# VHH binders against Probable F-box protein At1g14315: the designs that were tried, part 6

Target 1, 278 residues: Probable F-box protein At1g14315, of Arabidopsis thaliana (Mouse-ear cress) (q9m9t0)
Amino acid sequence: MQLLPHDTVEDILERVPVKSLLRFKSACKQWKLTIESQYFQAKQLICSAGGKDLNLVLVSEVPKRYHIYQLFHNSCDGLVCLFDYQTLNNIVYNPATRWHRRFPVSSTNTWRYINPSSPYRINTSSSRGHALYVDGSLYWLTGKKEIKVLALDLHTETFQVISKAPFAEADHRNIITRSLNNRLCLSVSKPLQQMIIWSFNSENKTWEQIYSIVNRSVTQSLPVAILEKNKLLCCPRSNSRQLMIYDIKTKSVDSVSIGTYRCGDSVFCYFESLISIL
Short names: E, the ipSAE of ESMFold2; O, the ipSAE of OpenDDE; V2, 0.75 times the mean of E and O plus 0.25 times the DockQ between their complexes.

## First folded at step 1 (VHH)

Design o05 (framework vhh_7ocj_1)
Fold by ESMFold2-Fast, scan of step 1:
Structure o05 (fold): chain B 278 residues (1-278), chain A 121 residues (1-121)
Amino acid sequence: as target 1 above (278 residues)
Amino acid sequence: QVQLVESGGGLVQAGGSLRLSCAASGFTFSSYAMGWYRQAPGKQRELVAAISSGGSTRYGDFVKGRFTISRGNAKNTVYLQMNSLSVEDTAVYYCAAGEFWDYSPETYDYWGQGTQVTVSS
C-alpha cells in the first residue's frame, strides 16, 4: 500500500519520555519508536486515582496540518490516528511496519484506496469525520437525520453498517466517538448540562447506556478513561492543569493535579499489562 | 503547476564533492517532505536521503556519513551535499516531493527530471 511520512510519527513520539515509550513497547513488541530529547512537550504523569496508579501520556504541539486523536496498542500492534486538515483525510499509521491507509472524506465522498466508493457520506466538519480504530476495524458515524455506525474491516477491506446509533436526531456537534477501555463509545451532549455515554456491544450489535451525567463541568470535557464502574476520568477543554474524576454514584467531581502539565487536544491514557490481563 | 528543478550535477573525480539543489514551485514547500533518489543504468531507483517538513532526516545505507540533506524553506529549495564521492555513486539523481515519504518511491507525489552525476577514477 502506502507508507506514512516518517516525520509525522517521529515528531510526536520523539516528544514522549523514554519511560512511557518503554511501556508502550512492552505492550506491543512490534512498536518501533524513536525519541529526541530536545522535545519534552509530550509528558508522562503517574496519578493516584481511586487507589490505583494511572499512567497518562499528554501529547501537544503536533504539526498544525495534522491532528492526532488516537494512540492505540493492541497485541503487538501500535496505531496512530491522524486527521489531515489540508486534505480532509483520516490517516491510520502503524509505526512498527510503517504501514498506513488514507481515507479521504471529501465533498466528493471518495475512498482513495477503496473501490468501490463508500455508499455512505461522512461529514468531515464534525467528529464523525474522524475514524476511530477498535479491534482491527475503523468506525465512523454517517448520515444526518438517521445516524448510523459504519465499519471498515481493515483485513478484508469491506465496509458495513453495523448498527443504527441509539438516538434518532442530534446535532452532530454534540456527538463524540471515543475508545474507552477498548470499546467503541459515543459521548452525546444533551440539553440541561447532560452527557450520556453509550457503549457498543459487538456480540449482540446493540448499544448500552453506561453513563448519564448531569454536571456542567463534566459535559464540557472529553472522556479519557473508565477508572472503575462508577468513576470517569475527564480532560477539560480549557488547557487546565487538572483532570477531573466524576463519581457516578455520589455525583461529585474530584480534581487530579497534573503538576505543571496541561490538558491539551491530545490526551492519551496508557494502561499496562495489568489492564490487558483483565 | 508543480515543478521540481534539479541542478548542480556534473563530472567529478573520486574523492571529490558536489552539491545538488532542487528548486520547488507550485505547492506549499514547507508542508512537504523532500527526498533525493538515484538510479544507475540497469538498476532500480534507490533512496539517497530524505528530509521531513520538520527537519528529520533519513539516509540510504551506502551514503550515510558522506552525504547531508538540508532544506531552505525561505528559498523553496532542498540540497544534497555529497562528499567523498566514489565511482559507485554515478547515477541520475532525482528530487522528489510528497505528503508521505520513507524508503519507497511510490510515496512521493512529484518528481524532478533528474540530474546526472558521474564520478571518474
Scores: ipSAE 0.000, ipTM 0.116, lowest interface PAE 20.1, mean pLDDT 63

Design o06 (framework vhh_7ocj_1)
Fold by ESMFold2-Fast, scan of step 1:
Structure o06 (fold): chain B 278 residues (1-278), chain A 122 residues (1-122)
Amino acid sequence: as target 1 above (278 residues)
Amino acid sequence: QVQLVESGGGLVQAGGSLRLSCAASGSIFSDYAMGWYRQAPGKQRELVAAITSGGSTRYGDFVKGRFTISRGNAKNTVYLQMNSLSVEDTAVYYCAKDIEYLGTWSDYFDYWGQGTQVTVSS
């Protein structure tokens, strides 16, 4: 009732009425074709979890020169954020328009814009060096002692410090930035298998603690999506063939099979709940 | 406080072998991933090999099957065993240390060594 016996896109699509499939398939065709380009391979997976259908994208890099750390798609013009291991550059790429911008490594192993020049240094250590795209801007964490959120507006190319992190004592190695349901989030690992997730409210520029989790498996995973009924979808950092669903009320973990695919950090929630409108 | 020092580079004939070592003059914590990169004249720096604290490895496509990365826990050292060397392997080889989170690693490196020259003659 809650999980399908088969959890592949092909199995799910075969059971949906043809008219609904045509409407679904016509959405974001350009974005899908670009994801399946020669630079990487992607598989779309639709899963049922907690009474809600999720669209997930599983990505593998081909060639292994590139690491994709974010996919953003809200209007079928999409953005791909990737790292080039050969040149040590971060690249933000719009495949529909073939627009891109590169962020080269400086002599201090930090990225900075040259034109216009920024007074801020972007820390390239840990996942803090990866720029997250949210609502037309790129976001970074800056510094180690006092962690601040730096925003770059992609339209105006202006930098702004938008917020101070909501925690004072966390080791920078224990902080991961994530985009959950199109919200900027910080996942902070603490001693004794504890993980806290903070969400940024862009309207009032404040942080809210949304999850406090004590569970060995979940604290060693990457959050993927926030589900209805107080459930969190997570991807194990091991090469697992299962996603995890954490129930915040019962404090229990369920597993969702992804078939022959493996997790890693290349699992993205592409279009949450698209199938539920069919 | 942490300094990475490469050694083991030199001149070698095609088909030969070299073993590179990278030792920290300070401390290396078990949560750090280690990598080897190389840069040839007129070319961009590229990944050769990387290893997590748990021993998971990845390699650049042009060195798979020929090179092996490993960790020496007793000596706080990472090694690159290079076999079946070709002229195209001639480059400066750099050791790098990254922050590893819960047994995985990021693609960013906090510390780089000075580099060691590897020259393969025909």
Scores: ipSAE 0.000, ipTM 0.138, lowest interface PAE 16.7, mean pLDDT 61

Design o07 (framework vhh_7ocj_1)
Fold by ESMFold2-Fast, scan of step 1:
Structure o07 (fold): chain B 278 residues (1-278), chain A 124 residues (1-124)
Amino acid sequence: as target 1 above (278 residues)
Amino acid sequence: QVQLVESGGGLVQAGGSLRLSCAASGFTFSSYAMGWYRQAPGKQRELVAAIYSGGSTRYGDFVKGRFTISRGNAKNTVYLQMNSLSVEDTAVYYCARGTEFYIESDDTYYFDYWGQGTQVTVSS
């Protein structure tokens, strides 16, 4: 049997006493090295547009059993979100020592294996079946007829239906859940080269339409980040070695080289430009 | 309000057996998965066994072949039969109710309510 990241973490965690912080730090370091060196090749890019710098992470060489769909930096070492095709489960791991100190050992583990459960059928045959991490919660799109957002709070392990999609009659194949500048967003592709982006307001539980774009290149891409009010960073849904920056005001597209990585082969994760967080 | 009350814990010699019971109230018992977790002092809580509303079961790998989970829907009770007990089985055992939510293809549940726990002590 092939040793996978999931199996390696389980072996390490079985040996770490809850009262041994030094042992835990050693285990977290080994897990991080296992992910970074054996299973992933990651490249950090700094993208400058307008007056804002973004850190991007591209990941390649993920084992076929796992689909990595998000890496998020939140003042810790980061979260790795994997989907296990064999067990149809989500795996969330945060190796950060600081995050471990924020959660009581009796209430949470430093590593979690998520078995989603819900009366709603989760679409596991597409990217929409994979969870998206935003602010301590995992989000899924549900169903084909009436599309809803299902949330799992990782700290309380409570499922909630956040809200239904802000539009009726949407084809589930044209809707993608995205994290844009640490906000939950829906990207909706419509006929005639149109894309609409909706942002979820977590305070009042409502959806706000933030972009309506008519452009053939953008509608065939995935939004990655909002660089400034008029500029959207996008990843083409192809083997392109370039990202696109779409200027909504001028309706122009600029390109950014990603070197030897490809949009179609790699997972993009947006990080805020706060490199001083550690 | 949902209540789960464990019983059947106690002191037993290594190689012996115990049967734990969990009496449930405040919800439609037959519609929910039920599970048993355990926690020894200074250790993290771990899943021992789960039984789903449809009757399928799951076990922690350290108890497979030794423990059996079952349910009596008429009595609103879930049971854990523990055989071939070892010192390493010493822990507080908690009864838990699974959420009403599930994925049909995976038949898995999360647990949202917990009992107070019952102590099991295995001596050599």
Scores: ipSAE 0.000, ipTM 0.113, lowest interface PAE 18.2, mean pLDDT 60

Design o08 (framework vhh_7ocj_1)
Fold by ESMFold2-Fast, scan of step 1:
Structure o08 (fold): chain B 278 residues (1-278), chain A 122 residues (1-122)
Amino acid sequence: as target 1 above (278 residues)
Amino acid sequence: QVQLVESGGGLVQAGGSLRLSCAASGFTFSSYAMGWYRQAPGKQRELVAAITSGGSTRYGDFVKGRFTISRGNAKNTVYLQMNSLSVEDTAVYYCAADYPESLFEIYGDDYWGQGTQVTVSS
């Protein structure tokens, strides 16, 4: 495994067009302070597994108020996604459409901006209020006792509730929304250390079970990316200095060292680089 | 600390009426949307009625025309008037508020009441 020189948040965000990033900084003094903060530290990592090199972005120090939870650059639709812990608002900038929005996640103000008549609440407990961006839509978990997936189409500004057995009956604490290779996925923890990953097929409006994993280490981790057809890259929740690669076919786990850095909620799979080296 | 206390549940004959109340404390009630949910044994919890801070209402399909949600901001209370009750309305009824603006002191059950039992006999 190889560590690259220590960089600032601006080095990570270079994949977002500079013109768009400057506009984002100008729109909000607080966002500018977050992006330019000397306390916001990041590192590119090159991890070698099975003869393949992966580029990852790891953010180790973040200002207390904000959390960068998604960095995505795919041609002209790169995004900078921030979560504001004080206001429970997400901040999303889309340079392709020149769209910039703050949106509430769990307050009554959510109905004013998404749908004034909607009674839906966004579940902040399982995902820290983070909305996932996938193919022009934002996704949240909603409800506490009855779990649903709420989708907001950013172009039409309409929402759709997506809820189907078997995951609709699970406890929200055991469900995590993830973006895996630009697909909306749900990771569902079940008894006997089993984890099931469901993928949403947007064309058919159906859920497909793509992985069923029985492994103590993997079920206590966050899925980061799907590698090759049979490999899942995972980040342990234990502040480990290792990533895990789970081989679905052999049921084996390979550990990859990330040097002096630890796994956490601030590990991003840098998809532009991941695609180019896979 | 957020507290939601339900009252008004009980046993009633089919065709009867009940009024549920939920007294709220520990947050700025007038800024929050409030809702009523119900759960029968072995079933999932479902939305009965919701009311926004501005007074807009929404109802579950099985209770439209029979139930009315209202709020009294001066008393920090939300109400559910239940008319023309049927055996299928038998459930524990829960009061709910929105999640807090701050994540710093969220206890799992703080924005849900403990529930009040409604039993409708034939």
Scores: ipSAE 0.000, ipTM 0.114, lowest interface PAE 16.2, mean pLDDT 60

Design o09 (framework vhh_7ocj_1)
Fold by ESMFold2-Fast, scan of step 1:
Structure o09 (fold): chain B 278 residues (1-278), chain A 122 residues (1-122)
Amino acid sequence: as target 1 above (278 residues)
Amino acid sequence: QVQLVESGGGLVQAGGSLRLSCAASGRTFSDYAMGWYRQAPGKQRELVAAITSGGSTRYGDFVKGRFTISRGNAKNTVYLQMNSLSVEDTAVYYCAAEGLDYWIPDSGYDYWGQGTQVTVSS
């Protein structure tokens, strides 16, 4: 029989062997240098959701200078996306190849060193200037009165304005960019505790509304991953020690304990393992 | 003006020792990883040793057990103690500093010195 997610996460925090974390680090020989950094600690969690095991890695960031906002794994070519508060740069680092690149997205420098022809200013106020990595490209929200999505193809280093955001008003405080199931998504908070999640379709370059949620707990959370069988994994913004699994079919919420850890504003997947930065 | 200035290079006989120093100026490097690379004639540049702000070290395979990297208390100076030198250690030695601290790339360090020549005679 299956363990419930809230019981499973608490139990797994006590039962995850050091060898499981070491195997995670060994998936890419140089990835362990990133995980073993004095700047954060990692724990691997295994949850059961809908009869399937969901792997989570929790990462605790210690120093205030760097904010890790995304990990992406693809055949040991895992990328770390982080924001440097001191220089206001986004950094994309590949620990497998030790490649890195800085992107100057400060409020005084639109795109001077990456694409000096870009007319768009990066919106740094709502998401601390971070980009999202999805399927070989970096994505930013840009603009003030009309928010647009700016994409940088990392292979060709070409910029493109992908599409206008699927909303009329540009209240940046209510808009969060997320990578869900390797797709660019926008989470938009609306009045009456409603949250709408839009997914970008890269083939036809359109936005699709995938969730419309009215639930006090879920609307105060950050979406993390779309689980098999239409369940949404969420991380509460309230410094909660619990993750939430929202079932879109039954409109019910299951809570999962993460022990002494607290939900951060950056959660991502690695090896189909969900990684929460706390 | 940011500068990394190497010193302590020179001519030494096989089996001898040298101590290289790298003085960093123009900013604080307390949060930076710092390291030494070398390049011999006809060879690609390779990692010799690196040290993080927290004191963790990493060495190239050819120098393990012979070389030691260390930092001054202010973290703006790094040293490379080179013992049991061989002719194969002859190269220009470069100091480098990297803002990612623990994540030292194989290329693309934030700052580089001009290099100091080390020549080991038989």
Scores: ipSAE 0.000, ipTM 0.151, lowest interface PAE 16.5, mean pLDDT 62

Design o10 (framework vhh_7ocj_1; at its last look DockQ between E and O 0.04; V2 from the best seeds 0.00; counts 0 for: pae E 17.9 > 2, placed apart)
Fold by ESMFold2, look of step 2:
Structure o10 (fold): chain B 278 residues (1-278), chain A 121 residues (1-121)
Amino acid sequence: as target 1 above (278 residues)
Amino acid sequence: QVQLVESGGGLVQAGGSLRLSCAASGFTFSSYAMGWYRQAPGKQRELVAAITSGGSTRYGDFVKGRFTISRGNAKNTVYLQMNSLSVEDTAVYYCATSYFTEVESGDYDYWGQGTQVTVSS
């Protein structure tokens, strides 16, 4: 029996699901050191983000017996951010590894301001006030009459209005931002008529209409993710314990039961990672 | 259980007035848009009036100045005051609501059974 070259072991491990990697850390000391290295964890994240293996997370925005949490943002590098109203902590959590770290809201000099600040006021009381993370940047929708896209590049820490929305005018309450296929997308819905999904190409700063959907249940729902084989995962707005999968080619709808889902829960997708914040 | 119950229809002479009411139950009335539609025999259903949760109103082209939509959020009721009625206003009038704030959709989520309005010459 011969040992495999270490580079071959790394190539195999980076393709293994995170849960299996956690079990494999007990298999031998060399595998544990490899799996815990920053180099491997960055390489595994890149491999995971390039794949189509998305995972779902439910976040309750309705009080449960012991904890009240609020989702701040969608996932970034396999991490989610929550706010615990009971302890007044921000919590960064890795659902795949169950690693977490608490950040008190008012007690740390780790906060700093960026300068210059945003050129637009961001109102968090509306659906347009939530930042959306996509590929190193945060995005907001701003304006009412002429809707614009505001971006914050996290590397340069600069704000920029990068584009106008691809539609003339719409009620801001019928516009949803999402990260679909790691691109900024807008879903514009006229209930019982049509849902149009636009995707932003950040390299040439143009919008592309990727879907036009005429299906009563889908046009009344919120898109969550694009799944394999041109399927759209949707969350109905009505009281329902089921999600929907819409096949764009066949125009069929399948229901998916998630036992703990209820009206008011947030559903989002993430790529699994080994990332922790120290 | 969502219910919309129209009332206030009936027979009226041309030039007269009627006030329609729609009592709503089974949902959070104050958060939703409400509308009135009508359908005369042999014609398609058409918008009469709509009102947003915030109180903004819209009317069909044929209606401005004669009809007024209002809502009483405390009573979960939407109203349609119809003045200066003519024979052409004879139709079944339907109350409707939608989960969305867009009031111009013809495909509301929930509809009442309708109330007959008949205008005699």
Scores: ipSAE 0.000, ipTM 0.101, lowest interface PAE 17.9, mean pLDDT 70
Fold by OpenDDE, look of step 2:
Structure o10 (fold): chain B 278 residues (1-278), chain A 121 residues (1-121)
Amino acid sequence: as target 1 above (278 residues)
Amino acid sequence: QVQLVESGGGLVQAGGSLRLSCAASGFTFSSYAMGWYRQAPGKQRELVAAITSGGSTRYGDFVKGRFTISRGNAKNTVYLQMNSLSVEDTAVYYCATSYFTEVESGDYDYWGQGTQVTVSS
């Protein structure tokens, strides 16, 4: 029945949108088995991460006084984490498959410890305590002065300190960690003056300045994605229904409507995946 | 230059109400969280209320529903409606803002000069 070799079919399926893959599960038993396999899902994720398609997660604040979701400002393997203040549960959510699972938060419930422990104290209750996931590692900003980037390799479960950063003396409040082009980046801002974006090179373990921006509006925004070599997608920190595209060469700013949604602090890129936590 | 100018303070009797205003300039007002703090004589400065750019609010434990923070982006003004005032609410009230700071952090960079609120018995 199958006109193409199975391997060829898999190669094609790895590049198909997750929404379509979900439909394809109903079309053929063999496809279903393939799509539900961990091996395929891992490969699909790699393809998704290596692709040029831009997927954004937008989290709008619910105007209801007592219903607050806090979003972890990143995704991991296509999953996002939300905290529901009403139920006091963490919600792991796959935007592509709409799979979700709730995890109760208990002060006495610890999953496990990493040994050796972090060389620096991480304050998880603060906005700065949020980890950024990039390519198998978690990153934190540590310290108020002499800012360091703490990295946890999730495979080796080892901590490393990235201390050779030119922004070590910068105000920690004006430093934002971002994943841009699947690389660890730091946005260092002097609001209304300048924003410098640094990208970490994992090969040579150095920071490279990739952008220097003096546009007033952009310096008050969050970098979201690099669209092209010279175009930066930014999210205003205002309650705006528009994103900004800043052209580095022309220094122009274009607006992109996001419909009825409001841009807040929780706008980030993610890669769609088939992954769920079983 | 960032400027925050408070107004609306004064003398009020216990049980009364005041509405504080903070006029902001020198930055994109709609992009940043705003907060009200107070400092009573001999006490530390404490958070009264804060509001994010998106409209999320946070209040001090002592507020207990008596105060409401709001923002008028069109006028670059943040407001604090204070009802059911008590003598314990007597303090200098300060408006504050910060770049790249969430309301939950409580870490603000810019402050107004403050406005005196006095509640008499």
Scores: ipSAE 0.015, ipTM 0.324, lowest interface PAE 8.3, mean pLDDT 83
Fold by ESMFold2-Fast, scan of step 1:
Structure o10 (fold): chain B 278 residues (1-278), chain A 121 residues (1-121)
Amino acid sequence: as target 1 above (278 residues)
Amino acid sequence: QVQLVESGGGLVQAGGSLRLSCAASGFTFSSYAMGWYRQAPGKQRELVAAITSGGSTRYGDFVKGRFTISRGNAKNTVYLQMNSLSVEDTAVYYCATSYFTEVESGDYDYWGQGTQVTVSS
């Protein structure tokens, strides 16, 4: 492996806010260790788009075997959620304690904890095999034709089927689970270049539709963050080195360069308000 | 580039002792879990011993009380002290490392080339 060219590094690290970076490092020891960990180095980048500054976390040095799909940095937690392509396991890793826990995706494991009343299996293929960490629990989608939300409480180590997906027919390749602003969300691609984003309410166990988008470029992208009620930050799935900001009210798309980083795999948006500094 | 180099293997008579060493380079050694596995002819690879970055240890059932794993972070080396050796301990011994602290053979990210241990009757 070669080092990045000097001009490419300058391209993506043009501005780093010294005050924000120092506050970030002092706020949470565990998140500092996550940034500085050997395999899960994360870098802060500030980008200007449409007169607004965006805070991004870029993750580097991930082993090829693993896929990072969530960084949880709220309340001084520095958890990293990975998928292991070799063992097909979900891993929750705490770099501060060097603790990890693996969650094998198997029908036997699912049936033991939640069956016999619920015959749904954890889907092992593509993005639906990935668990999302939210407030002490891991969440998956289960099944192919009849999709339910499966939750694992990490404290009690119990599985529960907690909700049905908000759509009758689903192609598993068109459904992506996402953590948007620390909320469990589904991005569903439909015919006629339509994408619908659903948000899960864990209190009443219901889904609410938060976006309905008809746009060729946005439909085949991964939502990264909600910036304002009318603005969605998206990452194209295919090797793009630009993020998209979609304005649902004006139906316009702006782009933000991320240099040599590729969309979909290692780009997460964070907000200062998610880090407690007291 | 991660490199693990085992040493200390060889021929030993039953009842004897050997100490294996694994010299690590290309990563921050103190941040990684280290393990020893062995594979005898015609058998599956099995866990011998593992040690976490924090020093917690785990041993395979057939070596508990006879083998001791330890690490020297200042020397980037992990050791396996093998006492009361039997013919059944004959195998190629592999050093392995993982950023995670799990001990199953599928969990290790990098492996050494192995060192042969032969115990004669």
Scores: ipSAE 0.000, ipTM 0.254, lowest interface PAE 12.1, mean pLDDT 64
ESMFold2 (binder alone), look of step 2: mean pLDDT 82; pTM 0.840

Design o11 (framework vhh_7ocj_1)
Fold by ESMFold2-Fast, scan of step 1:
Structure o11 (fold): chain B 278 residues (1-278), chain A 120 residues (1-120)
Amino acid sequence: as target 1 above (278 residues)
Amino acid sequence: QVQLVESGGGLVQAGGSLRLSCAASGFTFSEYAMGWYRQAPGKQRELVAAITSGGSTRYGDFVKGRFTISRGNAKNTVYLQMNSLSVEDTAVYYCARELSDYEYLFNDYWGQGTQVTVSS
């Protein structure tokens, strides 16, 4: 087992609501030191949509070596998923148990650490090389001509090819895996300012097209969360100081100022309390 | 916490009727669309019927006017009235909360399911 660097832990903790941070710090001495330091500040933004207040967690700037692509909270525990650009490793860290697992992509683009003889290859492009954590499993996009979903059950450490992706011959650079409201989703950018979002049903292993959006601003953004009343929260990729809310019914875009913070590929919405607000 | 509890399933002879109920708790029921889905052994889960927060309805083609979805906001309950049942309707029926009430359905919570068996 290898501990994460202190600076990385500090950057990760800025993503978590204050109530959840208190749960995390009770589980790990390193988390406690970071939370209690004079340098730690919780970064939260309240966003109102559909008559409900959502707590957004803004990510501080992450060191260039790491890309943090998911924060998952389950009860009193949390999982952090990050990608190390130098070693091409996916890292899953559980601060409550101090457990971590590294899932490296070999120089041949083959997963070897869990199953050294595995025939599966993970694309090395930044958007497709990242694992996504949903309900105890990690998911990847695999394949070049035929894009498939590869699942790894973290409890059993077994790989399964789940299903063929719902699109044929899409450019891998235009496909982004996202966790939207704890569901595995694919955001696919198409010509003429079109973005399609697909949701995966893990029980029947089928894809459902949930959004088809034609809007210049939205198609150049990252989906962050699906809000009540058919609204999509998006983060502009242009280093903007505003989040966007797209209303599917009216096809209008509203902007939400994030003050002195800037958008990028590192904005996460944590929905632990969405239902308890209702 | 969101909870969806189905009831009303059972065994019925072809040509008969059943009414399924789904009791919802942990959210403001009147603000959400609700759906009924079914899954037969070896088959994919499919949409049977959906109802928006405003009361508009949508049905799968295979029900052909035999099924009716409705909601009782005062009781936090969604219903599925199933008439003229056939053996092809045998499946586990699931209640779901829909995050979106426009164009595309997106399920974020599911009930545990209730078995419907239609004998010939």
Scores: ipSAE 0.000, ipTM 0.130, lowest interface PAE 17.9, mean pLDDT 62

